# VH-VL binders against p78833, part 5

Target 1, 198 residues: p78833
Amino acid sequence: MSFPASTHVYIAKIIGKKGEGDKILDLLSKVNEHVLKSEPFTKTYYFARDAKNPDYIFGLELYDSKEVLENSHKTSNPFLAFANYLTSTHAPLAEPLQLLNFKVVDGHLDKDNLGPDAKDYVLYTEYTGDSATLKQQLTVNPKADTSLIIHSLDDPSLYAVVTRYSKSGIEPGPAEISGATSVSQQVIYSGVGFLNRP

## First folded at step 30 (VH-VL)

Design F3
Fold by OpenDDE, fold request of step 33:
Structure F3 (fold): chain C 198 residues (1-198), chain A 119 residues (1-119), chain B 113 residues (1-113)
Amino acid sequence: as target 1 above (198 residues)
Amino acid sequence: QVQLQQWGAGLLKPSETLSLTCAVYGGSFSSYYWSWIRQPPGKGLEWIGYIYHRGSTNYNPSLKSRVTISVETSKNQFSLKLSSVTAADTAVYYCARGDKLWGDYFDYWGRGTLVTVSS
Amino acid sequence: DIEMTQSPDSLAVSLGERATINCRSSQSVLYSSNNKNYLAWYQQNPGQPPKLLIYWASTRESGVPDRFSGSGSGTDFTLTISSLQAEDVAVYYCQQYYDWPLTFGQGTKVEIK
């Protein structure tokens, strides 16, 4: 595996009210500028829009550790500005913010270093079921430039898979795992963030 | 439980277009990749391409310029068109379901359709 | 493309004896990250489509008799029938799904001696 054991995966699900997506992404863009300049411990900071809901923002973040996420990233001024907006009296969220903690189980992320692209299909799928079964059944797709399997640190019955075929026109499809339920989300790069450090 | 039924014309002249359709019964159409595979008489198997229920395709480069796979999700059907056929395209054509993850191997197959190209 | 080559092209084995079919890939179909081999085996009877026997190089598909087994890793794989039965007369194919396009071996015909 190319990921250290300490690698922390952070999944953000931000569902804004109608028309709020752009403002959310603008603030995240400012955070991204700070990340690029001042956070070498942030290895991935990728944001995409739900393919069906432009105000639903999906975030994939990878950090060297949970410690730097909590004590460095979340304490930065741009991040605080973003967080303050989400909790402001304006109340921009349509649904409660979801922040999920994962660890890397297996896979690769943008293995050819092509970077994010709005033309690519990106699929995020969550699997819920027997942990041993999921661990056994989930597998990496070597044909995809991104095939990342992650395990929840919050719920041992929860796994997730991120899949992308870069510049190929191939659409990732969800897998069926016997004894498990799954929920999939197709997302499109928003223009904010990176998969690998540029 | 899953069953694939396929049909189409079995006799073509050179330069015509092959057209086959496969219907899927007893399974989740949206959860798998759906492929076409062919087998010339007495020879091995050649993967042609697949389609996802939303219309995304992946073709074998050897046939890409002549192949079109389409889908009609409302009917759980997908089709194959192969243009400018020659005698080399004579084969039994199979529709098949990919594996549970990425459509990489095939667990369910149609019965096959023999397509003969002759002058 | 990954080329798949089987050996032998044909095999005659007595009833109850072991049949061994080999498959070689032009490049490794082992993914180093998960140590899985992206290799499948099929059985095909005359006039019928191929039937899936083995996937992940060594996992039997449901309903497949235990006399069938797959082994190997990287570029060299083997399908073994421990005790050949009359119904095992068929053509067998290996297939890689490590990379696009998907490719098959040329097939091995198994007959009764």
Scores: ipSAE 0.433, ipTM 0.813, lowest interface PAE 1.8, mean pLDDT 94
Fold by ESMFold2, fold request of step 33:
Structure F3 (fold): chain C 198 residues (1-198), chain A 119 residues (1-119), chain B 113 residues (1-113)
Amino acid sequence: as target 1 above (198 residues)
Amino acid sequence: QVQLQQWGAGLLKPSETLSLTCAVYGGSFSSYYWSWIRQPPGKGLEWIGYIYHRGSTNYNPSLKSRVTISVETSKNQFSLKLSSVTAADTAVYYCARGDKLWGDYFDYWGRGTLVTVSS
Amino acid sequence: DIEMTQSPDSLAVSLGERATINCRSSQSVLYSSNNKNYLAWYQQNPGQPPKLLIYWASTRESGVPDRFSGSGSGTDFTLTISSLQAEDVAVYYCQQYYDWPLTFGQGTKVEIK
């Protein structure tokens, strides 16, 4: 379980206004169809709803490189339709779109190739603190079906961890790192996207 | 300095429910995983399960149908219940603190409580 | 379940001599991308609870004397006591934390002789 060094990670935080989550996901479903058919360079394209607010959409996206993300994925017609909706005069977002850039530090995405499921327990945690400490103390959990450690390309003090369990009854809390602050978000697979290409 | 003190009934009859409590002193209860581990007389160690301080649990599949681990955060305590005991459940039962990250290994242990199930 | 097997079951070592305890797992406990081995060692002195000695296969817990060292990778691990002291009479256990359930070896008893 290694990732090529050029792997580019996008964390998307799409804060929809009340009632907009379904439309946002419908458009992302069309992008996902294109990704599966035409974008072998897109290795993960996973969308979930925030567990507390179904109109808040979380995205985990892995690309072979930043170049293919910018020059191929973001120029596709389905993506442009999605982007045009988000910036339209309808104004479907309650907050500006957040697209966070990360590199992979360590981990795996779908250990047993079970695929994502709405019954999965999925936790996304951001850690802010001393970079050397976070790099040394954040470790992969081999017991999880997803255990991904990523480091921000924009903020050296920021790491994030994605943890997923597909087995019933396993809901560990966020790991605590001495000297770091953290914020966590539980998300629920939306039915749109994939963790490993089928 | 963290100290774990444990107590509960030491002698049970078959089919009864084992009930043990562990209290945490001299350290933080929050942000840790708390485990129960048992040791039959003269034998090795068996991990029973853990509870995270906010209540989520994970149990050894061999015991899962009979085990409940609970937390009482206001008292810095967690407890073990093991139902339908037999003589095979005779063991010293330890509470232990798991590491902060995933609760994977145990740096502080209680003194142990011998629980004997009469045959 | 990952089964942990220790050898020998019992070991007699003269004071000041080297003691070597082996632990084998039924599956690798190495996560290859980070090269970490998800393995710990414990000491249990007579009448006392276990005490953590080593984690990540080779990292000593704070306060553990330098005579204790861990080595190995994958499926084969060794705990070494470089110069046995009287207080080292105990049963030693390895433990994996790579997969559920967490499992321990059956123990190795170390005695002075």
Scores: ipSAE 0.425, ipTM 0.811, lowest interface PAE 3.3, mean pLDDT 91

## First folded at step 31 (VH-VL)

Design J1
Fold by OpenDDE, last read:
Structure J1 (fold): chain C 198 residues (1-198), chain A 119 residues (1-119), chain B 113 residues (1-113)
Amino acid sequence: as target 1 above (198 residues)
Amino acid sequence: QVQLQQWGAGLLKPSETLSLTCAVYGGSFSGYYWSWIRQPPGKGLEWIGYIYHRGSTNYNPSLKSRVTISVETSKNQFSLKLSSVTAADTAVYYCARGSPLWGDYFDYWGRGTLVTVSS
Amino acid sequence: DIEMTQSPDSLAVSLGERATINCRSSQSVLYSSNNKNYLAWYQQNPGQPPKLLIYWASTRESGVPDRFSGSGSGTDFTLTISSLQAEDVAVYYCQQYYDWPLTFGQGTKVEIK
């Protein structure tokens, strides 16, 4: 599987206050319905909960371009409803919203097109270090159902890897790279979104 | 230089539990997949499984039901238990360090421990 | 499981001559995304653990003599010793790490003729 150079990867880190996770996901579910119906340019729209914090919502999004993200996806009514909720006087967020921009380096989203499942083991790892070193050392894992390597457009020293093993019980830890710092997060599919378009 | 030292009982009766330990010296314990691999006398190699320093494991399906790999990070050690052994489990058992890239190939090995199962 | 089959089972070569060992996988271990072959070679001396020689099918591990080389792609791979030395007498194994579980070839014994 290859990705066009224009492909834009969006990582969303949404940390809600206690009990807000469900509402956030409900709104994202509405957005997902719109994406499936009206946004063919959205190739991946995947949301999961942090394994330890159910109110921490992780998002992996792939778009054909930054342009369609900014001028089409973010202008949709369901998205605006979601965004308005996050910024409402209710103040549902425990921490500031994090939105990270990446490009695809290498990988695949769903090897056998099985679709995401809550029983999947999914690990998101960020690597910070020398860009040339990380680029050289990070390698796709063909054994995984998802193996995606992405490079930050905001910080050249930042790479990330998404690894998924589908309903296998395999729980691999992140590979460490000498001279680089890594931070990992295990996430659980929330039921909202897709890796490949159904 | 990274060194792996392993030890454990080398003679077992059928139905007993194999128990081996591997200690890592001269390198980082964190960030690698630590594996066990066995080799029956005069035969090839069979991958048993690995463990990460935080405790996540992956086992060969052929042995999964009988295998437990554990880790003691404070000592830079990991261990193998294989239950209900038979003569078919007679082999030299190696601990090995997996590549930092997904633990796929092995760059450092222990010297091996011969485990013989006989009645 | 991916089955790894080596040929020949044993090989006798004169000192200074070329030794060629073949390894075949039951399915391709080439990943189309990065065009890399997930294949390694090991050398094992009697009473010793295996020693890593080659990874990614053709990349030589540090400290490995230049006379050792790996080639091939997809399902067919070759380990070549360009000029056999006395210390090269050993059993050689290929290993795939394209899919779980990791699997090894049955080994090829290299001897001096």
Scores: ipSAE 0.465, ipTM 0.829, lowest interface PAE 1.5, mean pLDDT 94
Fold by ESMFold2, look of step 31:
Structure J1 (fold): chain C 198 residues (1-198), chain A 119 residues (1-119), chain B 113 residues (1-113)
Amino acid sequence: as target 1 above (198 residues)
Amino acid sequence: QVQLQQWGAGLLKPSETLSLTCAVYGGSFSGYYWSWIRQPPGKGLEWIGYIYHRGSTNYNPSLKSRVTISVETSKNQFSLKLSSVTAADTAVYYCARGSPLWGDYFDYWGRGTLVTVSS
Amino acid sequence: DIEMTQSPDSLAVSLGERATINCRSSQSVLYSSNNKNYLAWYQQNPGQPPKLLIYWASTRESGVPDRFSGSGSGTDFTLTISSLQAEDVAVYYCQQYYDWPLTFGQGTKVEIK
């Protein structure tokens, strides 16, 4: 259940214009097919819609290393087709694509290997604050089906937590941390991608 | 520093609804999980459930069908209702503050309220 | 449910001597990736609410005397009172917080011999 030290985490924030979410996910579905067939180094490739706006796409991606992300995943034909659509003259994005780089601090992605489901409660929480405080207070919740703690490679003050419950009616997120600010985003599994390789 | 004060009726008849309230003083109410735990006389502790200040709850499956925990954030209070009580519900009931982040263990406790369910 | 079983049910110890209380869980409460045990210990004096002593199996809560220590991992845990004092006469409970529902041991009563 531990993650190799080289594990590279990508958080993708893909803010589509009205009506663009379906096409973005269709292209990501084709990338996912390639990932499953040809990229054993891609351990998680999970896409969801923002709970409030279905055209805002959230991605959680785990790679064996930054090297395979940059040199193998991002150079694949399906990925290039997806990237070309995002930068095309159609201009499908309302905001510039945001790709965030993290390392794993601790946690798990699919405790009981249940697979992602659109009925899951999924919360992505960013914490910004004193790194020593965040390091001390951020702990894994073994009761959650996903409890992943990640630390930004670009901003030492930024941590994030991914929390998922498959149990009916449970919506607890991680509590606030004194001296830190937090922003939470509820997301809904899109049907595209996976948490653990099947 | 943090103090939990609890109150409610201590004597009930079978089939009535238990109702207890806990008020939080000397600390932040926001950002914590708040729990109810009970202890039958001479016996151990049973976790009843929690509420987060935004109203999200989780209950012990053994009690889930009869339990409601609610919050009144403007008063820094949370409450327990347990419906259809029987003699088996006779216990000291405690409110408690959950540990940081996930509310999993309890660092501050109320003094307890003995609730007796008579014949 | 994770069942927590304590032993002994009752223990009589002379002042100044060591008291040892055992707690066993029906399944591991160790999260292997961070090597943390999701286990706490409480002291309950007569007529009082429980008081947190130990969390993460071995970390003392602030203000708890050094004579209290916790040890163990996985399924087997121990609370030790190295030199029993009169105020330590109480019932002691272990509690797991690895899975729902949160569960407690049945308690161990510590008395003066």
Scores: ipSAE 0.622, ipTM 0.856, lowest interface PAE 1.9, mean pLDDT 91
Fold by OpenDDE, fold request of step 33:
Structure J1 (fold): chain C 198 residues (1-198), chain A 119 residues (1-119), chain B 113 residues (1-113)
Amino acid sequence: as target 1 above (198 residues)
Amino acid sequence: QVQLQQWGAGLLKPSETLSLTCAVYGGSFSGYYWSWIRQPPGKGLEWIGYIYHRGSTNYNPSLKSRVTISVETSKNQFSLKLSSVTAADTAVYYCARGSPLWGDYFDYWGRGTLVTVSS
Amino acid sequence: DIEMTQSPDSLAVSLGERATINCRSSQSVLYSSNNKNYLAWYQQNPGQPPKLLIYWASTRESGVPDRFSGSGSGTDFTLTISSLQAEDVAVYYCQQYYDWPLTFGQGTKVEIK
């Protein structure tokens, strides 16, 4: 699987207050419906819950370009409804919204195009360190259903890896890279979104 | 320099459980997939499975029902148990260090332990 | 499972001559995304564990003499010893790590003619 150079990866970290996860996902579900119907430029629109915090919503999004993200996706009515809720007087967020910009380094999203499942083991890992070292050491795992390496557009020292296994019993840990720090998060598919367009 | 030292009983009767341990010296235990591989006399190599220092495992489907790999991180050790052994399990068993990423290839090996299953 | 088949099973070569070992996989071990071949070669001396020689099909492990080289892509790979030395008498194995389970070739015994 190859990615055009213009492909823009968007990582969303949405930490809701207690009990807000469902509402957030409901709104994102509406956005997803719009994406499927009206946004052919959105390659991936995948949302999962943190394995330890059901109100922590993780988003993996891929767009044909940053331009369509900013000028098309973010201007859609369902998205605006979602955004308005997050910024409403209700104040549903426990932490400030984090939106991170990346480019694809290497990888694949859904090896067999089976779609995501709540039973998947999914690990998101951020690596911080020497850019050249990380670029050299991080490699994709063709054995995984998802193996995506992305490089931050906001911080050149930041890389991230998304790994997904749909097979029962396979739960790989993150690679340790000498001279780099890593933070991992296990996430569970929420039922909202897709890895490859159906 | 990384060194793997392994030990365990080398003679078993059928239906017994094989038990081997491997200790890692001279390198980081974290960040690698620690594997077991066996080689019947005069034959090729068979990958058994691996374990991550945090406990994640992956086994060869051919042996999955009988194999348990465990880890004791505090000692930089990992172990292999193979239940219900038969003569077909006679082999030299190796512990090995896998890729720092996905446990793909093996750069360091133990010296091997011959395990013979005989009545 | 990906089956690895080596040829020949045994090879006798004169000292100083070229030794060529072939390895074929039942399916491609080339990943199109990064254009890397997930293949390794090992040398095993009598009574010793295997020693890593080559990974990514053509990258030599540190300390491996330059007379050893790996080539090939997709399903067909070759380990070449450009000038056989006495210490090169051993069994050589290829291994794929493209898919689970990891699998090895049956081995090729290299002897001096």
Scores: ipSAE 0.360, ipTM 0.799, lowest interface PAE 1.9, mean pLDDT 94
Fold by ESMFold2, fold request of step 33:
Structure J1 (fold): chain C 198 residues (1-198), chain A 119 residues (1-119), chain B 113 residues (1-113)
Amino acid sequence: as target 1 above (198 residues)
Amino acid sequence: QVQLQQWGAGLLKPSETLSLTCAVYGGSFSGYYWSWIRQPPGKGLEWIGYIYHRGSTNYNPSLKSRVTISVETSKNQFSLKLSSVTAADTAVYYCARGSPLWGDYFDYWGRGTLVTVSS
Amino acid sequence: DIEMTQSPDSLAVSLGERATINCRSSQSVLYSSNNKNYLAWYQQNPGQPPKLLIYWASTRESGVPDRFSGSGSGTDFTLTISSLQAEDVAVYYCQQYYDWPLTFGQGTKVEIK
């Protein structure tokens, strides 16, 4: 469950206008098909809907390196079709696309390799604060099916934690940290993507 | 310095509901998990469950059907209810503060409340 | 459930001498990717609540004297008191926090010989 140091993490925040979530996910499903068939360097390609708004799409993506992301993934025909739709004159997004760059600090993606399920409880939490404090205090929860700690490549004060439980009745997320600001988002697996390459 | 003060009835009859309250002083209530742990006389410790200050809970499966942990954030308090008690529930009950982030180990403890369930 | 078993159940040690307490888990509590052991130790003096001594198997809690140290990995752990003091008369407990439910060892009573 260790990650190579070159592992590049994208967190995608795709804020669709009313009714756009299904089309966005349909296009991402085509990209996922290409990823599974042709991109062994894409280790995670996971998409979910915001629990409160089904047109808001959350993405967790892991690549062997930034180089393969830029030169291979983002140049594929299915990706270009997806990107062209998002930037088209149809204007399907309510807010500009956010693609956040992270490195892995610690954790695991699918403890028992059971795959994601729409019944999973999934929480994405961002922490902003003193980097040394956050590095020391953010720890893996081995009880979770996903417990991933990531550190922003663009903002040293920003860390994030992905927590997933497949066991019913377990909803605890990571606690707030004194001296840090935290924001949490519950998401629901969309049926598009994977956590560990099959 | 963080202080946990706990109270509740110490003597119960079988089938009654155990009810204990813990109040937090000298530190923040918000941002922590809060636990109940019990210790039968002359025996070891058993984790009952915890609650996050916002209300999320997790309980020991052995007790889950009978236990409720609640928060009253405006009073910096959390409480334990354990229904349908028997003599096997006789123990010293502790409230405790969970470790940072996940609340998995306990750095501050209340003094304990002996609860005796008559036969 | 991960069962925690301590040995011995009781131990008598002369003042100034070394006390050694063992803890075994029924399953590994090591997160192998970062080599962290999800294990804590507590001291319970007579008539007192438990007090945290050690977490992550070997990290001393703030204010805990240097004579207390933790070691071990995976399933086998040791708490060592390098030079026993009178105030160290207590029951000592290990606790795993690797998996639900959180579980404690049965305790080891340390007495002055």
Scores: ipSAE 0.620, ipTM 0.867, lowest interface PAE 2.1, mean pLDDT 92

